# Ledger of designs, part 1: VH-VL binders against Large ribosomal subunit protein uL3c (RPL3)

All scores and structures are predictions.

Target 1, 266 residues: Large ribosomal subunit protein uL3c (RPL3), of Bigelowiella natans (Pedinomonas minutissima) (Chlorarachnion sp. (q7xyp4)
Amino acid sequence: AAAARASSSALVALPGGRMIEVPHMTKDYRDVKVCSRQRKWEIREHMRDPIKMGLMGTKAGMTTYYDDEGIAHPVTVIALEAGNVVTQVKTKETDGYDAVQLAYKETRDRTIPWPERQHLRKHGNVKAMKHLKEFKIADVSEFTPGQQLKAEELFEVGDLVDVSGTSSGKGFQGSIRRWGMKRGPMSHGSKSHRQHGSIGCSATPSRVYKGLKMAGRMGNERKTVKKLPVMMVNDEEKYIVVRGSVPGKKGTIVELRPTKIVGKHC
Structure headers, positions and changes below count from the first letter of each chain, unless a header shows other numbers; antibody chains are not in Kabat numbers.
F, E and O stand for the ipSAE by ESMFold2-Fast, ESMFold2 and OpenDDE, each averaged over both directions (binder to target, target to binder). V2 = 0.75 x the mean of E and O + 0.25 x the DockQ between their complexes.
[cut] marks letters that were taken out.
The coordinates of atoms that the task and the answers printed are left out; those that the model quotes come from them. Centres of patches stay.

## First folded at step 5 (VH-VL)

Design b01 (from v03 with heavy chain S50D; framework fv_zilovertamab)
Fold by ESMFold2-Fast, scan of step 5:
Structure b01 (fold): chain C 266 residues (1-266), chain A 120 residues (1-120), chain B 107 residues (1-107)
Amino acid sequence: as target 1 above (266 residues)
Amino acid sequence: QVQLQESGPGLVKPSQTLSLTCTVSGYTFTDYYIHWVRQAPGQGLEWMGDINPSGGSTSYNQKFKDRLTISKDTSKNQVVLTMTNMDPVDTATYYCARGDLYESSGFDYWGHGTLVTVSS
Amino acid sequence: DIVMTQTPLSLPVTPGEPASISCRASQSVSDYLAWYQQKPGQAPRLLIYDASNRATGIPPRFSGSGYGTDFTLTINNIESEDAAYYFCQQYDESPYTFGEGTKVEIK
């Protein structure tokens, strides 16, 4: 039964058949720690320069983490396919806003239209990629065209991330909340001692405005799940694991952005 | 320990006004929404309305159309539900429940409920 | 109003079996969905919030999944103490609405 449990938790198949191995975390696993000295410093920094860089990934599937108390936690495994390379860096001086354009998922040269392939060549000599997404961030000075982003440099265990993807919808169904508050914490007196801490409300980005005009009526809607704890980050095996459900089916391309922390809680 | 407790009359006559009080303890009262939910005997749950942490904003289920008022007394740690023109179909167990720190919520703590019977 | 539809409405289960309850929203509620357990004569108890997060003190045999319009509550290795009514609830938009309830009965 232990062997059956291990096999059900340890292996997740990537879309297209490649297998990635998720470590089975038991005796030495510590439930997500959110209130370290470094995290408190980051909360303070986020109040002044709140928007940090993210990356793209592919939903690989769902599995289960077992903590050191034997408690099961549902998690989503996000594979990091070849990509996450900086292409164009936009500045307020040149483009009117600060942003980093990121290319994801290598493809064959001839599958990309000539103008798009020339764009990738001009901005860092990047290989043909299927997806280009722009990340609006506070400080673009540390990013250079052609730079490979690494998940372990952007995220650590215990970070909160917002995961955005496009789900197949049969109609346009906007989210209807004014002023764009991220999902508030549901802390109460019985919160786990091991978890220790809470998260404040984030002002922006808002689910009310973000993506509404970009949602297509041809079956594609942008959805965002907010404040998902990062359980595992592995650049060698090319995956990141978050606690909870992520939009879309297996194979959906997702964007991971650090959650803005208002600094009310740790 | 977090506790919510409803109190009020167990019997109300048709056309009378109902007043129920929810008294809370064990947490910072001004950090959470308070919701009112009712359940008719043998039936499902029905959300009635809420009041925000500061007490300055309320939301009501339109089904009650001007009959329902929710108010907050922060100094007493109490939320009051007032509903006018009671009808026998309003017979139900009334619960107050704690929401999260913001507008959206799942209800993490509930009072024990108070049965209100509307009968002549 | 968003209508929440639960299936099945009655679910007889033998101890040790898994049980699954489905909840369908008439329109997308993203992940603003909670599951509650209610035993006779008691107030509802929060099990799952934000579709998949287990509430404090809830045993690991309870799990939630889903996004948008289709949600599932799963109880693995059901115990006799799990006999109760189960309700889903959306809190994406006012008025907040509950499903009809599923009665889980132990055979």
Scores: ipSAE 0.000, ipTM 0.370, lowest interface PAE 17.7, mean pLDDT 74

Design b02 (from v03 with heavy chain S50Y; framework fv_zilovertamab)
Fold by ESMFold2-Fast, scan of step 5:
Structure b02 (fold): chain C 266 residues (1-266), chain A 120 residues (1-120), chain B 107 residues (1-107)
Amino acid sequence: as target 1 above (266 residues)
Amino acid sequence: QVQLQESGPGLVKPSQTLSLTCTVSGYTFTDYYIHWVRQAPGQGLEWMGYINPSGGSTSYNQKFKDRLTISKDTSKNQVVLTMTNMDPVDTATYYCARGDLYESSGFDYWGHGTLVTVSS
Amino acid sequence: DIVMTQTPLSLPVTPGEPASISCRASQSVSDYLAWYQQKPGQAPRLLIYDASNRATGIPPRFSGSGYGTDFTLTINNIESEDAAYYFCQQYDESPYTFGEGTKVEIK
């Protein structure tokens, strides 16, 4: 009880142990106003915004915001790990299209192959990073190779962002489920416990589902959640908080792009 | 021939701001990071921070608690160290040094160093 | 911060003998470690980078070894001109940190 009066924060941990302290969300905390569909259409009609630059981040975890009616809403904490540095700037004149390539999440140089290190060296002399993503934007003239992007310069509370993440998926088994596979050889579900719980007993049985040899093949699937309100931006503590759920599990690398249809004050 | 040259005041009064300039020549300015390292009389080396001259990104030793700023002027091939609220304990020889974050890591070329004395 | 500890602080050596200086990091720095030589009134000079690679122009009598937390700088067949301070430095994570230095003296 005494601790409940004293504590005004929530702790969220990244894989690898980094902790992010986020203020507790209450009805007295700043609430982000979400535009109605009608208001968004009105803004789009007379305030059309070109595609703007975004950032990358890492899904750190979730916490809760309580509205005036006492209803709990999920919010996602997105950590900003070392990175968000411009590498290559592409122009219509030189490359046929406008884009800014962004590097994210510093890593030891020897974990990155030599050609990738030479690319980073050539384009802004950027430290070794784990992730490179290209952002196709309307105006690249404000960006220079080697430039550090700052979240508070790109986003403010009340902005809408689209958050994209890539999740590792089960390729073959996903396709089988889509085809309506039945129990055992006939129905999906009755075999799952044995397949997952007993696969390592001995050599795989001759009648173990054929797809098990292919089930280890995994595809990466990009998922995007659109129009998430930004609730907090903190460059000092390196995080952004958005209202709603973000794709992927904790530790997923995400791309944050300003929503094309933007109404900041609605 | 690669050369780094520090310049700036040799004497600074307590509470005033220090400004040191590192001028480089003999290579492409944007190809290497520039670091600042200081050494108090009779003491060891202390890393202060760096700048990537390509895009101007910086990294600072948190010990300086926002007193330190490193900037660049590509047209002059110069890096400038600015440190506010100088104290007698900041008396040291200040070096700029060239570093590469890949392949030939380590500080391969250093300026001669400039002694900055903080005294009233 | 990663703390770099050098031993010994002072090392008297006879010309022609090998000299070894140890450097220990408070946590693993992989091979992101450099060694510098500094003579009085001069700037430091890079000797070794990435724990074991000799910098350009450095005589082959200088060698470095180690990985993780324990590193050694070895000077084989030491010469009188090698009398100087020697510093190790990690550059695995910010802030980059130096050892306190070893003074190599010729007997």
Scores: ipSAE 0.557, ipTM 0.788, lowest interface PAE 1.9, mean pLDDT 80

Design b03 (from v03 with light chain S94D; framework fv_zilovertamab)
Fold by ESMFold2-Fast, scan of step 5:
Structure b03 (fold): chain C 266 residues (1-266), chain A 120 residues (1-120), chain B 107 residues (1-107)
Amino acid sequence: as target 1 above (266 residues)
Amino acid sequence: QVQLQESGPGLVKPSQTLSLTCTVSGYTFTDYYIHWVRQAPGQGLEWMGSINPSGGSTSYNQKFKDRLTISKDTSKNQVVLTMTNMDPVDTATYYCARGDLYESSGFDYWGHGTLVTVSS
Amino acid sequence: DIVMTQTPLSLPVTPGEPASISCRASQSVSDYLAWYQQKPGQAPRLLIYDASNRATGIPPRFSGSGYGTDFTLTINNIESEDAAYYFCQQYDEDPYTFGEGTKVEIK
């Protein structure tokens, strides 16, 4: 009986067919409570480093929950596929700016071009990945090439995150074509560390390796949704659940960055 | 001359924690992954896990679940395998081995192995 | 987990004859396959990687072939020093897995 009165949990498929159950949630991110003095102090300290490190993920799906006022709220499940490994760390002294390059989504080494393999080998001896993205952050000293980033170390339940994705403004660059160009793009769960295959349908056009040039990004629009509350973080089962909609279709690669903390948020 | 050498206790009691160290020399420590492989007496080889010394990222055989940890000490060119709650079935010769990601993907150099006996 | 099955498990051979060992994966591992030799009391020694590439210092009488699920290690003109256990290993998918091993005995 009690279970019939609550919004039902929803099943969402991660890449590779693994299912997760999203529980009923009643909290509204707009409900701001007075923080403790300790929490307000922590918020003030965090504002000293307004640009913090983020992660990449794959949009797995969306569901809905209803709050105690009966208002529908979307929830997005973001899968953390094998990846989120630091490659190149750039410093202002050496490179003119501070940034951490992050590799995402393991692939078979022979599916990426030789120059891309050599870049990953030179910068942290990182396994072959489909996506490389640079994160410009305030303090790069904590990051080392080859370091695995963990969602539970960067995010906790109740944090606000900004989620960025690339959406085609013309509708001709569908995720199906991108996935079709990659060997085993939907293989996950028991996914291989190495994905074998010829260098065929080319490098990731939305990612750059040498010199960080973006020569292949024609027609794509980058969109960001800000201040999405983190509802769940699970490093063991590799997902993050955020409250709200994120850019793109299921399968879209997204970037998650911590939102700048304001004094009224807990 | 590339060398890998395991060291640690030869005897462990049931429920105790095992700690083995792999010390490497003759190459740049961060250029190659280090893998741990064990072999029970009269049995085949079993891959336990690996570490990238360049950043400390690890991969584990899920058979060991939460009881296996691999760590590194770059200043000493060492990789450490820690396994909790040892059982007599864990009696085996433990090897560390070097693996390259891209050019020679097999384990090209191995330590001599260290026999760990788990008995009360 | 990918299961690696070796045949035969025991292979008696006469010096100078060729020997062949087969390895079958339960699913495709492309060419992410290695072969190792292990003598009693010693660590394994890499013979072949990426299914067909000879490791440094390995005599040319050793060769590997295969792709996908079926692989073969061939030792041409076998020598007495080749008496050992031989293991195949896939490194396409975690966890990396080994075959049961083949004992090559010189007759």
Scores: ipSAE 0.524, ipTM 0.790, lowest interface PAE 2.3, mean pLDDT 80

Design b04 (from v03 with light chain S28D; framework fv_zilovertamab)
Fold by ESMFold2-Fast, scan of step 5:
Structure b04 (fold): chain C 266 residues (1-266), chain A 120 residues (1-120), chain B 107 residues (1-107)
Amino acid sequence: as target 1 above (266 residues)
Amino acid sequence: QVQLQESGPGLVKPSQTLSLTCTVSGYTFTDYYIHWVRQAPGQGLEWMGSINPSGGSTSYNQKFKDRLTISKDTSKNQVVLTMTNMDPVDTATYYCARGDLYESSGFDYWGHGTLVTVSS
Amino acid sequence: DIVMTQTPLSLPVTPGEPASISCRASQDVSDYLAWYQQKPGQAPRLLIYDASNRATGIPPRFSGSGYGTDFTLTINNIESEDAAYYFCQQYDESPYTFGEGTKVEIK
């Protein structure tokens, strides 16, 4: 078998060093979706789409897609690293709200603390993952702890997605001593400066934090870009391509959520 | 009491699909991962992939990513390995093995292995 | 992928002598290292896990040591029944990888 490599400047590197090039003209991304009769019925009944499940990915980079007229369109390639496994399923009866917790990006088990590993083991016997995010959705009954989510089952070319991520800022040098009561992240030195809590904080008893840190980081803000058209979905090669830019630099972890449809839209 | 047993065809033609079944007994099926490992005649061991029987999430060696699927049937306590487009170089003894996730005892129980020969 | 290198590939030993097999990982795997024994026509058998813990039913003459990248399997007072292939395996990072194997022969 030939091991030809694409030589185009439009190449995008996936995590792990594999290169891909977004193919041109494989599908018309300007296709307008027409609501089915069943979908129109659902919209009329609720005046909105139910909130649907999403998944997580890693910003791999940007490239250019050229249409039939030679017009350049910026696109972002989002890699799907090992992960997107359901962990905890929350219900209104037990937890007060419906949600699916999703684990993303497999890592060595020694890189996550014991309480986080116990949380993953308890909820679906899931391998060590770097990121846990909760998705509040309308119907959790079809999700089971340990279930692998597949991008092609959740998204189609032409769908609109909202992409959320956090941009990394430059850190400070300096120190303050902080004595306070926090669960999880502040008790774990490497995670004490993160805006998001540690994975599995709910399983860890409250701890007194004592450490050195600067107050905040510039540029660590969560941002969402809404209504990005999905250009390609490829479960075998593990990527999704969206039209436009997404938050953060290469390597940023992003959440992809289906855009809500309200009223007459599909 | 813990037992793993592979079953499937001993001969596969080039370009055909291989399907092997691992049947387990003597423990709770959903408590342990099941791994598939193969060994070509006179060669070393090669990890192919694994499945979490709780929920069915899978991990694959990227060498096989476009050809390999591992699935489960909880009602039968079975894990199924499916590999498409078989080639003579895929001739090997195929093993299923049990592994704990975090209490890590390595692969503590193995099936006896099944030899799959790929030839015309 | 993490490459596991075993030395020696062939090890002739006399009964009663100690035998030592080395395994080197191409990157740090902490103590996520197992050793397996395989006799002709049989499935591998787990000997050692987490670099130094003996699996259930394994005789005390088998011991493992090491951390990071360098690991050793030691068989004290080797017996005729110990003639087999021995493989190391890392399970720190997917894909799990095995050494090429060491054939222990009784002279």
Scores: ipSAE 0.400, ipTM 0.719, lowest interface PAE 2.8, mean pLDDT 80

Design b05 (from v03 with heavy chain Y102W; framework fv_zilovertamab)
Fold by ESMFold2-Fast, scan of step 5:
Structure b05 (fold): chain C 266 residues (1-266), chain A 120 residues (1-120), chain B 107 residues (1-107)
Amino acid sequence: as target 1 above (266 residues)
Amino acid sequence: QVQLQESGPGLVKPSQTLSLTCTVSGYTFTDYYIHWVRQAPGQGLEWMGSINPSGGSTSYNQKFKDRLTISKDTSKNQVVLTMTNMDPVDTATYYCARGDLWESSGFDYWGHGTLVTVSS
Amino acid sequence: DIVMTQTPLSLPVTPGEPASISCRASQSVSDYLAWYQQKPGQAPRLLIYDASNRATGIPPRFSGSGYGTDFTLTINNIESEDAAYYFCQQYDESPYTFGEGTKVEIK
C-alpha cells in the first residue's frame, strides 16, 4: 500500500511573486570534524583577523525539516535575489581598514537616487541595487569590483553562519517610492550639466538607499542569530536553507556571515 | 537642434573598403558616444560598434572579425566607420546614433541613414 | 550574446483599441531596455528607455513596463499613425542586440 507523504518539495513565494522550490529535507548536515593540519594552519593564519566574506539574501519563508526520530526542526529559506556583486574593495593602505562593499537586489534605475546609481557605476559598473552593505573581512585580496559572489563558493552544507537582519514593527510595511531621477545625457548636453556622483558617497561604509525602506518605526532593530547550520546551498535555484529562525518577516533583507573561528572547532 | 548625418559612397565593390562619415551638430561632440547600426533591406537592426569621442575608446561587435574600425575627428565633429573586405551580404542602410553605455537612455537621436550597396 | 525575442511578430489592431508587444531577453538586462518605432524609409525613433520612461516628444499613449527578462510595450487608444515596426533593444552588455521587430498594422 502506498502512503500519502508530504510533497518532495516546498514552494515558497517572495512578496514580488517569485516562487522558490525547496526539496524535502531528510538528511542531517555534516558533523564537526577534527581539525586537519591544513585547517589548523588556516586558523593560525587568520587568528588575528578571522572574519570571512559573506553575502546578502532575502528571507523567503520557513518550512520544516524532520529528523530520523520524527522531531520537527524549523528551517528558514533565504532567497538569493539578483545581486551579491562586489562594488568597492577597501584596504588598510588606502582606506584605513579592509572591507568589501556588496550590492544586493537589482532594481530599476529610477527607484534609487542619482548619487547611489553613480556610486554603483563608478565602483565596478554594477547595475542598480536596493541594498549596499560593507563586510569587514580579513583578506580582501581575492575580491575585485564587479565580481559576482557565489553562495556555493562561500558556504558548504554543515557550515555555521551568523544571520543578521532587522525586525519590523506592526502597521504599514513598505517603501517610500521615489520617481523622476534623471541621467545627465537627458539634458541635451554634457554630464557636466548634471551633478555627477555624490559628495561623500564613496567614503560611506554602508548605505540604505533613500526612499526604498522606512526606518525608525517601532520594533525596527538590528538582530543577529549566531551559529545557524547551513542545510542547503543552491546557486542555480538561488537559495540557501539554514536550520532555525532568522530575524524579520518574509521579505526582510539579511546578511549571512560565516561563524568566526575561535580555535576550538574546524 | 541635435542632428546626425551620414555621408559616404552608395556603391562599393566586393573586397573593397567602405568609409562612412557621421557629422554631428547641436550639442557638445565629446559628451555622447556615437554608435553605428546597420539594417539589411527588409531585415532587423544590427549594432556594429561605438566610439567615445572624448577619449577615442572604441567597442566593436566581434562578428566583424577585425574588419571594422571606428575613428573620430574632434575638430570636424565627425565619426568615421571603416570596414574592409566588403561582401554583398554587407548591403544595408547604415545609421549613426547618439548614446552612452553607462548613462544614456537608449539611442535618442539617429541620422537619416545611408544605403550602401555591395555589388560587382 | 543576449538574444531578444519579440511576440507577436505581426499585430493587426483596430483604431482606438490597446495594443501590447512583448520582449524577452535570454538573460537579465535589469531595466537597460529601449523601444523604438520605425516607419518605412525612416530611421528608428526612440519611444521608451530604461524600460518604462517615455522619450522626449512621445505621446502618453505609449508606455513600457517590465524588469529583468520580460518587458512589454503598450499603446493605448491606438491611432492610424502608429502603424509601424516596433523593436526592443537591450543596452546592458555588448554587443547590444535588438528584437526581430513587430509589425503593427491598422485594420
Scores: ipSAE 0.000, ipTM 0.376, lowest interface PAE 18.1, mean pLDDT 74

Design b06 (from v03 with heavy chain L101V; framework fv_zilovertamab)
Fold by ESMFold2-Fast, scan of step 5:
Structure b06 (fold): chain C 266 residues (1-266), chain A 120 residues (1-120), chain B 107 residues (1-107)
Amino acid sequence: as target 1 above (266 residues)
Amino acid sequence: QVQLQESGPGLVKPSQTLSLTCTVSGYTFTDYYIHWVRQAPGQGLEWMGSINPSGGSTSYNQKFKDRLTISKDTSKNQVVLTMTNMDPVDTATYYCARGDVYESSGFDYWGHGTLVTVSS
Amino acid sequence: DIVMTQTPLSLPVTPGEPASISCRASQSVSDYLAWYQQKPGQAPRLLIYDASNRATGIPPRFSGSGYGTDFTLTINNIESEDAAYYFCQQYDESPYTFGEGTKVEIK
């Protein structure tokens, strides 16, 4: 068997097999509350605009962090799989409300139906993704279809985040109807390429949920845990560590949103 | 017609930064990804990375990740490859190529290539 | 990384005969495979994409087949202008990778 180090209690596997180690902090948590002047100004800005952009991730696992008093604190490692790309940007003027639609977890293009591919093509020419979620936010002007969101640009150590659990089955709508085209999804023809030019207006699909019913699903209720402190953000290794438990088991897709009330931590 | 054209210095000294520009014409710039591919003399093709001009999202070959940056200028229909710390082993012909992410997934149009020699 | 292996590396062919080049991926790439032709001093030219679809302007003598890990490019009734290097490329998984190339020579 492979030897397990005592200090390896903080080791967590990311999807895809990469391992990370959450460092044990030996310093008083009060050190986290001493922020730069710039960081304090950023906290004040959050108070003026409480609904900010978030991102999606995958629960990788949990470990335990012990503080200076020996008190055990659970921490959750959230992996950032390929994705977090802006697709559709909705505005009050055009759509009646402001929102940024975010695609998450890249998948092979032929695993999603043609109408879903055309939706992603129309909105930023985004690669096929397994999950698609809408974030209603106060200011959508900073976002462009096709834009990659980076965790380090949205979150810093000491920020508070709200984490919502999302079932893997609640991703991108698989029942999107092709507008103006017969044949439905060409799943059995996915290997056969048709050589299309740009889609005409009548062929552009709208995301319409046809209700491939919830009756038989083993789905969990949507749950949100609020005000979890961010412990680590690493865009290079693609993960975020939060202090506390998040909804769901390992592999659950989660949504991370900045907490509306900030200033409790740095 | 669809055209891609690379431009930049033909000679770079070791440890300097390379900057190459790919200018495209004949189609809507944001409809297709732009890829960079290089070919060392007498060797095969090596994919370096790509950019989605619609939002600027990039993907890099891990071999180049810490040295390579690909950016875009939509107003000029240009994609720029920047690579730091050039080494003689980076001597190659550099190509930009157009790729679709869905229906025509191969690189259907290529620039003519630009030879970059790294020498003191 | 997915490794693409081409065989043969050199293929001398008489005009009018068929030529076949094989490409093997180290893991399944489904049908996310392209074939390119490259003549000396020129950029590569796309011949086949999605394993079996001919690119625009490519003569019907070129055809591709295969799925998963084993792929073949076939040139029927080879012409003198077909003397070139031929490369396969997978685009299923980043980083995209190419085969080392096959040199087709006309006798």
Scores: ipSAE 0.523, ipTM 0.779, lowest interface PAE 2.2, mean pLDDT 80

Design b07 (from v03 with heavy chain S104Y; framework fv_zilovertamab)
Fold by ESMFold2-Fast, scan of step 5:
Structure b07 (fold): chain C 266 residues (1-266), chain A 120 residues (1-120), chain B 107 residues (1-107)
Amino acid sequence: as target 1 above (266 residues)
Amino acid sequence: QVQLQESGPGLVKPSQTLSLTCTVSGYTFTDYYIHWVRQAPGQGLEWMGSINPSGGSTSYNQKFKDRLTISKDTSKNQVVLTMTNMDPVDTATYYCARGDLYEYSGFDYWGHGTLVTVSS
Amino acid sequence: DIVMTQTPLSLPVTPGEPASISCRASQSVSDYLAWYQQKPGQAPRLLIYDASNRATGIPPRFSGSGYGTDFTLTINNIESEDAAYYFCQQYDESPYTFGEGTKVEIK
């Protein structure tokens, strides 16, 4: 059985070359109710599910689960590469809306433009990341710039998630400050502009940095697949498995958001 | 003046858990990353991991796998290194060091180091 | 992981002579390279950061150069108190890695 299962594409390669084997889903997994603990509670209370925080990931690949009837069910392995760090927390008072900005997929500092590096430094002193996305959520008070988000704290088996893919492997998608101040004179381990208090100054509007993503590509397209059951969450090996197909080919950056639940459906 | 100070047990038995604390002073705790670096007797330096004290995000050297956890207590200006299943090869002087990703600088301030011996 | 290789591992010098230590990275680290001095029983002390910038309080006889994979630490007029181990370190990519160290001995 182990040999037959291996031959059925149970092995999936994660970005970085590590291989994982998705365990055969036992009869218990097939019989697990797909309603989350929050959804069950809200059905009983006749309440609407508030919009909750999500994560970013990378589509690692798909495999097939065969049930007792021989019916093929696709499952998708989503890798959690280094990242999922909170950068900017936006509030209604300061920014007019509540959102948590999340950085994903660590990269070398020199691979991202200066304005994008300054944005990450300003908001939580976050390492260079390739992708930046805002998640509009109901309660931002639980989140702090620089905070590492963990999949096992946000999702559990049986939760329903909406997965959105991108049509492009581009960098930053969030708001980047167009006119930043130059970094003060460099001294090791010090933030020189903070040593003198807020020494704020405005850049002259003579240049726009090449790294700014102020306008989208022509024909940018996004696809969302809704209400996919979470089958496995593994922070140790850095992946999430969902039942179903998610948008894009292997290597696509995806956004995982808890499904908005209204009414009594389960 | 900027100071970093390690504290913890000097002797740990094999298979036990090590807990070391780095206490910092003389600067704003949340403005700089804290790194842990170890050095076995007569050997070179080995980076273990880091924490952003602003929000608690961590980065680990995969050599330590799930054995290593770094956490922080902002109210005490402390960073804690926890490493499970200690082995005699983990005998080393453990340092905490300050890093600033904004300036792309190296580790500008180090604690004095604390020697941890793993033996029965 | 990026491997940092130092040469020489042992460097005997006479006071007043220049000393030069090389550090090679297995892949480009741009200028994200630091040099540290470590005396027996002490923590490392930052000498040079970003390959060529002298850290605060470090005497001008210390200088660094290089970019990409090849780096050099130079001590122009070595003094007896410079007897120590010297380490290079890259901080371009996690995990941050150090060279083996060079022992500078005064003859």
Scores: ipSAE 0.000, ipTM 0.451, lowest interface PAE 14.8, mean pLDDT 76

